VHH binders against q9y6x5. Designs and how they scored, part 322

Target 1, 379 residues: q9y6x5
Amino acid sequence: LPPKLLLVSFDGFRADYLKNYEFPHLQNFIKEGVLVEHVKNVFITKTFPNHYSIVTGLYEESHGIVANSMYDAVTKKHFSDSNDKDPFWWNEAVPIWVTNQLQENRSSAAAMWPGTDVPIHDTISSYFMNYNSSVSFEERLNNITMWLNNSNPPVTFATLYWEEPDASGHKYGPEDKENMSRVLKKIDDLIGDLVQRLKMLGLWENLNVIITSDHGMTQCSQDRLINLDSCIDHSYYTLIDLSPVAAILPKINRTEVYNKLKNCSPHMNVYLKEDIPNRFYYQHNDRIQPIILVADEGWTIVLNESSQKLGDHGYDNSLPSMHPFLAAHGPAFHKGYKHSTINIVDIYPMMCHILGLKPHPNNGTFGHTKCLLVDQWCI
Below, E stands for the ipSAE of ESMFold2; O stands for the ipSAE of OpenDDE; V2 stands for 0.75 times the mean of E and O plus 0.25 times the DockQ between their complexes.

## First folded at step 14 (VHH)

Design I1 (framework vhh_8dlx_2; at its last look DockQ between E and O 0.86; V2 from the best seeds 0.70)
Fold by ESMFold2, look of step 14:
Structure I1 (fold): chain B 379 residues (1-379), chain A 125 residues (1-125)
Amino acid sequence: as target 1 above (379 residues)
Amino acid sequence: EVQLVESGGGVVQPGRSLRLSCAASGFTFDDYAMHWVRQAPGKGLEWIGNIYESGSKFYNPSLKSLVTISRDDSTNTLYLQMNSLRAEDTAIYYCARGETVWLRSGEYQIEFDYWGKGTLVTVSS
């Protein structure tokens, strides 16, 4: 009987929420399992790229989902939240659910994890929900647990995605303690419901569960805007993505566009593609545009208009505000162990180990997660 | 039933100030974001700004120096203060209730569900 794994993401769950708010249910989960206090995610610190990095073990430049908004100049294709289903975008990597269900007598199930409703390498998750944000957490959980219990061949890898606390983090900002306390209380209740459902269905004993997130959240303000329209005429470039990492496709000589932008704001770094810092691992993909603009933490790049966001993410991945956490429980994991940090790309080889899968080439390091696992010598 | 009723419009001289009010009824006012929108003669709708239930305010950048939005939750009233009025500020001014819908990408959409009938402001010498 191969081991089973459920991978859960609560979008935008900043690591330090754990110490600044009360989570009785999540703390019980951690007490019986493991915690990684900070997960260093990949640049840019956006939803689609980081969810794909978790399931491929690859930097964004290597898996090809380099932003939430992308343009391919050769095919003239566009990618966005509402236009994400073309396998073209996803086919530069093989996510774990594809590898898993290609094994004999194995299936994969998915409740809305980015990419699971796309046929990647002609393979779509064996059981899945089409993305629809109006579907409740309870319904997503009911489908996942039904598939884990009742499928033939059996579901051995399942994933579950939830939009909070990201949505509320954008609305209120992470510094709004009153509103974020209410939001995070609801999240903890959902975690309680998850554990209770798994126990009631007899899954808790033999299911490995990872609860993690893709990124954190930083406070924004109407006092911290960078107005591109004050610096450069729209006719000189095509805007592929705006904030906090703008992707600029020049319509005229690239050096001329760069020179118009380089002194636009002291709160924004302007990079030619070849000058992007090596530590970002964000250079070697045609989908990365010739010029990117990287706002300082808490700054918002706008055109001549307001932004409704009081919180945002996408900033430099060295910022602690951008880091999520990881908690895990199950027969593969120790009890009561805390670990300070891993890289988000390290999650993939660990999951492959738990499931007995041969990992594809990736950027993760299995040794970084060995101390979380009962079957490994951590010395 | 949800109702939004604007008042305070009229004829004003250039350079003067004017305060518009929007009386809200039929819902829990302090749970909702409220917006001001205007329509000049022969023009499309122009968003002026909003104020959230939290007190956070956002303005059209072209109007930011000319207007202030406030709310009084004890009287269920939304206000628009306009200063240094010009002839081009002549418009029908609408009060609106809207919901901000957040997408998984971190982007948002504003969906207006109720509108007032508007109040006319005419700026003339």
Scores: ipSAE 0.622, ipTM 0.828, lowest interface PAE 1.6, mean pLDDT 94
Fold by OpenDDE, look of step 14:
Parts: structure tokens; C-alpha cells; sequence
Structure I1 (fold): chain B 379 residues (1-379), chain A 125 residues (1-125)
């Protein structure tokens, strides 16, 4: 039987939550599998970009999902959470579920993973759910496991996405121990439900399962705001994305806009596109705007309006607060092994290896995950 | 049945202070964020601010210095303290029950599901 893999994402699950909160079900999952304590994600550390990096192995500049909000100047198209269904935005890369599905006697399934309800390269997952935040985890889980168990051709790759603890992180801030404890307990219970469901269906022993996240969460404050209106008139530019990385499209001379913004705040770095630090791998795409503003950790960029976020993400991907974790269980993985860190783009070649797929060119390094796998040599 | 009833409105002189109250009933008050919204004559709705069930407060920046929102969960009452009132503050003031809906993008929307009938505040010399 071909290997099977279920990729699960809990949005905004900060890596150090594992150290600061109790996760009985997740810890049991880890005990019988592997843990990567910190996953260095891609810049910008946002939901759509990082989820697509996981399944493509590419930096944002390469796969073309460079933010949650994008603008293409040539086509004048906009990308946002409410407008993400145009294949135009996704077709600069080939996600793993497409690669998998194009193989013989294989199919893919998806429960609300970003991009899975869009035909990419004229291919859409054989089984998928249109995104709807009102659909329960249980319903998503039931559909995914049904497809894994009863499909023909068999589902060999599946994705499952859940919006927590990201939403709550935004609402309460990651440092709110009382509320976040409650939220994270629910997440652990959902993991328990997942494991129980797989066992009940007889899938647990043969299914490879990865539980991960796209980014972490940092504490914000109403006292740490950067008001752009204090620095530049809004008539001089179009705002494509706001915080904590603002994408600026100048309506006047770019240099003039830059000069008005460069000293706007000591807690914000301003970059011309060509001067964006190389370590971000965030330069070589037309969808990246001429000027970007990057707020320091915990600072929020605003216009002449307030922000109700007490937590946020999207900051420098070197910050530990932005890092998620990765846990895995199944025939492909060791038992009781812990690893310190990998890059988020490393997940793709690992998944391809597990599934026996030839990976598309990617930025991941398979060598970084060898120690997690039973069939690989690790010293 | 959910009910929100505003009170405390009236005619006041410029520079004076006024406190509005909103009495809530028909739901678990301490589970919901509550909002104040106003509508001036001939103008659209303007969001004033809110207070979450957690106690966190957020304000319209244009009004932040002039208003304070508070709640008393023991009496199911929402308050709006307004100071240094101006003629432009003349409006019908509404309390509303609202929920913040968070999107995958990290953006959020405030959805209001219940409104009071409003109380008129007139600032005039």
C-alpha cells in the first residue's frame, strides 16, 4: 500500500506554548513520535504565505503568495482573505497535493487548508471543503478521515486546517495565561479527538501524521503604535498591506515617499524593495511592493484608527515568538525523538520523501529532517 | 429576548459632561463585548468604542480623549462617560452587542447583532 500522510495545521500555535502550557494529548502524540521544538518560518510570518511554503518548500518570493493581502500592478488584481480563489495568485508554484494527485492510483483531500479550494495548474484536490470558518473541527475531521479510509483512488495525502489558537491569540494576546490556557486546552482536546478518530478507524498505525503551525504570536499593546498618518499624507500612497509589515505603493515619486517614511518611527525599518535584507528571501517577486515597512516586535502599524489586536504575527522570522513547532507520528517517523530546529521549507522535501514523490525544485533541505525518519541515516 | 435600553441623554451645554447608561437583559451580559455607536443628524453611524468581556477597552481615536467606556456585570449595565462635550457631539447614542470575528488573514470584523433604540444627546448653548 502506498504511504499515506495527513498534514494538520493549528494556526498561530507558538512553539513555546509547549513549554508554558499543558498538552496531555499532544505530549502523548510526541512521546510516540517526533518533535521539532522550533520551526523557522518564512518572512512575512503570515498565514497564507507560510501555509503555502509548507506545501511547496518555497520562500514567499518564489511561490508568489507574499502576503495575506496582495496587489498586482499589471493585472490590477487584489488578493485577500475574502478574495483568494483566483488561480492567478497560486499558479507560480505547484503544491504537494497537486503533485500527489497527478500520480497513478492516488488522490488528495483537504479540509480548508489555504489554497486547497482553488484549482491550481488546472488541478483541484479530488476531495475538498470550501473554506467556512463556521464548520466545526469535528466535521472537518470526519470528512478527512472518511476520505482517507474509503476513497478510490485512495487518498494518500490530506490536509486539515484549524483557525485556533491564532484568533484567540489576536484577541487576548499570547501572554494572557488565563484565557490562553482555556484556548490551548481546547486545542489539545481536538488533538485527542483526532488521535481517537484515527484509532477507531484503524488508520493510526499506518498513517503518517504531521501536526504543525504556520507562525507564532507576539504580545501587542495599545501603547506601541506607529501611526503612518503622522509621517505621510495618505494621498501620496496606496496601502496594500498594513501591519506589522506594511506594503506601500507610492502615488508620487518613490524616493519622496521613502524619505517621508524612513524616520517615521524608531521602531520601524523602512526598505526600498531592492534594499530588503537578503535573509528574508523577500525581494524577487513583482507582487512585493516598492516600499515595505517592518515594525519591531510587538509594535503595530496603524493609520488614523485603532487596532483591537492584543497579539499579532508577521514580524521578523528570526524572532522566536514567530516560530511554530512540528510534531509527527507514523511508520515513517522515529519514536521519542526530539529535534531542536528546522526551516519550514524543509517540511516539503520530507513529505515528498515519505510519499515517494519527486519534489519540484524547492528551497528546503532534506538533510535537516533525516534524523526524524526511520529509513534515513542519522548520526 | 435580548434587550438593550439606553438612558441618560438630554440637552447639555458645551463643555459639560454626561454619562450614558445601557441596561442589558435577555442574555448572559458578561459573555459579550459591548459597543457604543452614535449617529449625528444627517451623518452616518460612527463607532465610539467598545469594552470586551475581558475588560479590554478600545476607542475611536478621534474620541478617545473625550470618552470612557465601562461596564458593570453585576447589574448588566454598560456606561459611556463623555467629557467636554461639543456641539458636534450632538447625536443619537446607541449601545450594541457585538462580536469580533477574526479572519485567517489576521484582520477582524466587528459584527453587531443587537442594538438599543438609542438616546438623544443635544449639545447646545
Amino acid sequence: as target 1 above (379 residues)
Amino acid sequence: EVQLVESGGGVVQPGRSLRLSCAASGFTFDDYAMHWVRQAPGKGLEWIGNIYESGSKFYNPSLKSLVTISRDDSTNTLYLQMNSLRAEDTAIYYCARGETVWLRSGEYQIEFDYWGKGTLVTVSS
Scores: ipSAE 0.677, ipTM 0.858, lowest interface PAE 0.7, mean pLDDT 96
ESMFold2 (binder alone), look of step 14: mean pLDDT 79; pTM 0.783

Design I2 (framework vhh_8dlx_2; at its last look DockQ between E and O 0.87; V2 from the best seeds 0.00; counts 0 for: pae E 2.3 > 2)
Fold by ESMFold2, look of step 14:
Structure I2 (fold): chain B 379 residues (1-379), chain A 125 residues (1-125)
Amino acid sequence: as target 1 above (379 residues)
Amino acid sequence: EVQLVESGGGVVQPGRSLRLSCAASGFTFDDYAMHWVRQAPGKGLEWIGNIYESGSKFYNPSLKSLVTISRDDSTNTLYLQMNSLRAEDTAIYYCARGETVWLRSGEYQIPFDYWGKGTLVTVSS
């Protein structure tokens, strides 16, 4: 049998939570495996784009999931959290679970990773759960472990997604030590449950497990609002996405809309699509709108309404507050090794290597992750 | 059984202040965000603001300078302090319970699940 891999995401887990809060179970996991202290994610630093970047190794402009809210002017289709199942949105790339299960004698399993309940290139994960936020972590874990133990052909790649600490990060803000300590302790307990369940089922010694996240979280405030209505009338544009990266589809001359916005706030950068900084790799897709507005860290773009968010993400991917971590354990990984940083797109070619899969063309660099792996020279 | 009972309404002159109370029962009050909403005659509902269990407060921008929301978790009571009242503030004032639902996208929704019957405030000279 080829090696097996379980990929786990805890949404919105900022890298420095590991240093600022206690994680006895996660620290035991790291001690017997590897840690990448900071993972530089992709712009925009949002949930759907970064989860798809992990499993495709592609920048957002290349895989086509460019935001959590999108509009395609040709087909007139809309994408949102509640309207994410049209394969049209996902078909610009091939995620690893599709590649995996098309190989002889292999299956893939999924517990709610973004996109795994969609038939991408007419292929859906062999075993999957439809997304439902009310399903407990225990039930997700039970399904995944059942599929890992009982499937023919065997499940060799599995995913597991959990919504915290993202939801609580939005609610409280990452700097609320009392509330975030309680939330993060609960997450550490779930990691403990995961490890103990794998041990009890005889999976632990021969399963490779990656625990990672898609992005971090920064503190927001009611004192740091950018009111878009103070700069431009709603009738001049269609709003595709709002904060912290607004996506603006002009209804009038694009230059006129740009000029009304360019000096709206010193805490917001306004870009015509062709002027988006090259380092974002965020230009070459029709789903990226003609004008984007990028708020400074901790600032919220609003439409003359309140914002309930005390924490947010989606900002410039150079910001340390936007970076998650990666920890891994299993026969493919060294024990007791810490690595400073990788790019989030590097995870895909590493996973393909572990699973013996031929990667599709991608933006990752296998060499960046070689030091994590026992079968590679670290030079 | 969840119950929310507003009090403190009545007739008040323009420019004066008024404090409304909402007595809550049938649930663990200090675990929930609480809201004030009003409805002026012939108009739709207008959200005034809320206060989370953490003490964090958010206000309708048009009302921010006129109102203060507070809570006393020891008496299960929500308060709305209104200052410099205007004739346009004449409305039925409701307290409401609403759990914020956070989506994977980072967006949120506030479905109000329980409402009081309201207390009428009339601002007239």
Scores: ipSAE 0.510, ipTM 0.790, lowest interface PAE 2.3, mean pLDDT 93
Fold by OpenDDE, look of step 14:
Structure I2 (fold): chain B 379 residues (1-379), chain A 125 residues (1-125)
Amino acid sequence: as target 1 above (379 residues)
Amino acid sequence: EVQLVESGGGVVQPGRSLRLSCAASGFTFDDYAMHWVRQAPGKGLEWIGNIYESGSKFYNPSLKSLVTISRDDSTNTLYLQMNSLRAEDTAIYYCARGETVWLRSGEYQIPFDYWGKGTLVTVSS
């Protein structure tokens, strides 16, 4: 039987939640599989960019999804959560489900993973759900498992996406132990449902399953705000993205805009595009605006508006609070093995290996995941 | 049936304080975030602030120094304390039920599903 892989994402699942909360179902999943405790994600640490990095193995500057909100100056197009269906934004890379879909006697399935309801390179998954936040996890799970079990050509790669604990992290903040305990308990129960469903259908022993996330969550406060209106008149620039990484499109001389912003706050770094630190791999794309503002951890950039976020993400990808985890189970993976850290772009070549796919050029390092795989040597 | 009933409005002199109340019924009050909104004559709706079921409060920055929102879950009542009232604060004040909806982008929306009929506050000398 051809290898099969299910990739599951729980949005905004901070890595250290595993240390601070109880996850009976997830721990059982890990016990029978592998765990990577920390996954270093890509800058900026946002949902669309990181989910696309997982499935392409590319940094944001390379795959072209550089933020949740984007603007292209040439075409004057906008990208946002409510406007993400134009293939223009996705076509700078080839995600793994497209690669898999184009193979002989294989098909892909997707339940609301970012980009899966858009034809990319004129290819869309044989099975997919249009994004709808109102659709339950159970319904998503039922569709995915049905497709994995009863499709012809067989579904060999599938994705499943869930919006929690990200939404709750924003609402309560990650340091709210009472509310987050409740939220994370629900997540663990969903993992239990996933495992139970796979067992019931006879898929558990033969299906490779990866459970991961795109980013973590840091605590915010109404007392840690950076008000741009105090530094620069709004008529001098267009705001493309706001917090914690603001994308600035100057309406006047770029240098003048920069000079007005560079000392706006001691808790914010201001970069011209060419001066963005190399470690971010966030420079070589036209969709990156001429000036970016990067707030310190836990600080929020605002205009003359209030923020209702008690938690947020998108900060420096070196911060532990921004890091997700990765757990996996199946024939391709060891049992009871724990690994300290990988890069999020490393997931792509690993998945390609598992599925027997030739990877597109990518920024991942297959060597970083060898110890997770039973068919590889690990020292 | 969900009901929200505002009270406490009236005519008040500039510089004075006023406390509005919103009585909620027909739903589990302590499960919902509650909001205050106002509409001045000839103007659009203006969001004043909200209070979550957790007790967290958020305000319109332009009004933050002048208003305080609170709730009493034992009596299913929402309050708006207004201080140092000005002529420009003349408006119909509404309480509304609504939860913040968080999007994948990290943006949020605040859809209101129920409104009161409002209470008129007139600030005049």
Scores: ipSAE 0.570, ipTM 0.809, lowest interface PAE 0.9, mean pLDDT 95
ESMFold2 (binder alone), look of step 14: mean pLDDT 78; pTM 0.778

Design I3 (framework vhh_8dlx_2; at its last read DockQ between E and O 0.86; V2 from the best seeds 0.81)
Fold by ESMFold2, fold request of step 18:
Structure I3 (fold): chain B 379 residues (1-379), chain A 125 residues (1-125)
Amino acid sequence: as target 1 above (379 residues)
Amino acid sequence: EVQLVESGGGVVQPGRSLRLSCAASGFTFDDYTMHWVRQAPGKGLEWIGNIYESGSKFYNPSLKSLVTISRDDSTNTLYLQMNSLRAEDTAIYYCARGETVWLRSGEYQIEFDYWGKGTLVTVSS
């Protein structure tokens, strides 16, 4: 019986939501499996970079997806949510679904995980959905379970992505108890539906399931705006990405642009690329722009405009508010075990171990996840 | 049928205050984000601000000190309070329904689907 793994992401699921809101279905999933209370993600704490870090085990500077908005000066290419399909952006790493489906008698399936509808190294997920946010969770789950049950060669690695609670977290902020309780209740019901569907289809006992997220969410406010237009004219730079980590491509002398920005706000750090703190592992890629601006937690960088955001992410990855959780259940995992923290890059070598795959060179440490696994001696 | 009907416009002297109303019907008002937008003579549309169904408010920075948006979900009514009116505030004022659409990237777009007919405010001596 070949090992099988389903990797599920609920976007923007902050780790402490588990303590501050009610999740009867997710808590039952955890009770029968394992929990990692905090996953330290990679800087910048944004969606595309962190989803790719999970499946490659690499820091952003190493896998090349360094932000949700990018510019490559040599090729003049732009990357964005609506312009993410060029393999150029993704080809600096090999994601686990590519490695998996190149094995004898294996295939991979995907329901909207970032990058799974792109032919990375001329290889696209064996079964996939083109990204479309209008497709319901039920339809995504139906496709994934159909592929897990009926495919030849068998699907041994599958991914499932859902946009909540990220969208609602941006709208309301993580501290809006009334609205976030309603949103998170719906998500818990989806987790209940997932587990029940897997049980009814005979998949539950022999499928390893990881439920995780890419980042958390912090509270923002209309009283915490940094207006770049009050510090520097638009004509002096090209804006590649805005908030909370702005990516600045100078149009004039770089030092002159830096000097105009360095005292713009006490709530923003301004870095020349070579001065970005080493702990970010965010320096050694041409897609990282010459100047970055890093807002303090809860502050929003704007261009003389209002912001609709009451919650945001992308901040310093040392902040607990930026950290997701990880829960897992299946034959590879202990039952009833709780672990304090791992790094998000550690998930990749753990998944490779579960699937019997040789990991590509990566930044993860298998030893950090050994206590989650039944085939490893923890103590 | 979704309908938005603005009222309270007219001629007003500089320095005075004015409250505009928008009566909404044909939808569940308390589930929707509502907006005020204006168009001065010979100019394009200018977004004034919006209010979420939750009550959270957002304003055009250039107008923030001059306006207040509020809603009364029991009467399905959106309000715009304008203070210290100036000649440049002369415009047609529109009530609009629109949603903030959130993308995976954390970017958003405001998509307007229904507009009122507008109410004219003329600020003149």
Scores: ipSAE 0.719, ipTM 0.896, lowest interface PAE 1.3, mean pLDDT 94
Fold by OpenDDE, fold request of step 18:
Structure I3 (fold): chain B 379 residues (1-379), chain A 125 residues (1-125)
Amino acid sequence: as target 1 above (379 residues)
Amino acid sequence: EVQLVESGGGVVQPGRSLRLSCAASGFTFDDYTMHWVRQAPGKGLEWIGNIYESGSKFYNPSLKSLVTISRDDSTNTLYLQMNSLRAEDTAIYYCARGETVWLRSGEYQIEFDYWGKGTLVTVSS
């Protein structure tokens, strides 16, 4: 049988949740598979960029999804959660589901993973759901497992996306033990449902399953706000993205805008595009605006309005609070193995290997994941 | 049937304080985020603030220093304490049930599904 892989994302699942909360189902999943305790994601640590990095193996500057909100000055196009369907934004890279879809006797499936309901390079998965946050996990799971089990050509790569615990993390903050315990319990139950469904269908032993996330969550506070309106008049710039990494498009001289912002807050770094630190790999794309503001961990950039966020993400990707985890189970993976850290871009070459796909040029390092795989030699 | 009934409105002099109440019924009150919204004569709706089911409170920055929102889940009652009232605070004050809808982008929208009929507050000397 051709190898099959299901990639599951629980949005905003911070790595250390595994240490601070109980996950009976996930722990069982891990015991029979592998765990990477920390995954260093890409900067900025946001949903669309990191999900696309997982499936392309590229830094954001390379795959072109550089934020959840983007603006292209040449075409005057905007990208946002409500406007993500234009292939223009996605076509700077080739995600793994497209590569897989183009193979003979294979097809791809997707349940609401970012970008999967858009034709990329004129290719879309044979089976996919249009994004709708109102659709239950159960329905998403039912569709994915049905496609994995009964499709022709067979689905060999599938993605499943769920919005929690990100939404709750924003609402309650990651330090709210009471509410987050409830939320994370529900997530663990969903993992239980996933495993049970796969077992019931006879897929469990033959299907490779990766459970991961795109980013973590840090605690915010109404007492840690950076008000841009106190530093610069709104008429002098266009805000493309806000917090915690603001993207600034000057309406006046860039230097003047920069000078007004550079000392706005001791808890915010201001960068001209050419001065963005190299370690972020966040410079070489026209979609990155001329000036970016990067708030310190736990600080929120706001205009003359209050934020209802008690948790947020998007900060420096070196911060542990921004890191997700990766767990995996299936024929390709060892049992009972734990690994400390990988880069999020390393997932792509690993998945390509598992599926027998030739990877496109990418920033991942296959060597970082060799110890997870039964067919590889681990040093 | 979901019901929200505001009370406590009336005519008050500038500089005075007033506490509004909202009695909720027909739903599990402690599961919902509650809001206060007002509408001044000839103006649009203005969001005052909310209180989550978790107890977290958020306010319109322009009103934060003048208002306090609280809730009593044992009596299914929402409160709005207003201090140092001004003429511009004259409005119909509404209690509303709602939730914060979080998008994948991390952006959020406030959605309301039920409103009270409102209570009139007139600030006049």
Scores: ipSAE 0.896, ipTM 0.953, lowest interface PAE 0.5, mean pLDDT 96
ESMFold2, look of step 14: ipSAE 0.704; ipTM 0.887
ESMFold2 (binder alone), look of step 14: mean pLDDT 80; pTM 0.785
OpenDDE, look of step 14: ipSAE 0.838; ipTM 0.929
ESMFold2, fold request of step 18: ipSAE 0.642, 0.667; ipTM 0.870, 0.876
ESMFold2 (binder alone), fold request of step 18: mean pLDDT 80, 80, 79; pTM 0.786, 0.788, 0.786
OpenDDE, fold request of step 18: ipSAE 0.878, 0.888; ipTM 0.947, 0.950
ESMFold2, fold request of step 25: ipSAE 0.706, 0.685, 0.696; ipTM 0.892, 0.884, 0.887
ESMFold2 (binder alone), fold request of step 25: mean pLDDT 79, 80, 80; pTM 0.786, 0.789, 0.789
OpenDDE, fold request of step 25: ipSAE 0.888, 0.891, 0.888; ipTM 0.950, 0.951, 0.950
ESMFold2, last read: ipSAE 0.701, 0.680, 0.655; ipTM 0.885, 0.883, 0.871
ESMFold2 (binder alone), last read: mean pLDDT 80, 79, 80; pTM 0.790, 0.777, 0.788
OpenDDE, last read: ipSAE 0.889, 0.876, 0.889; ipTM 0.950, 0.944, 0.951

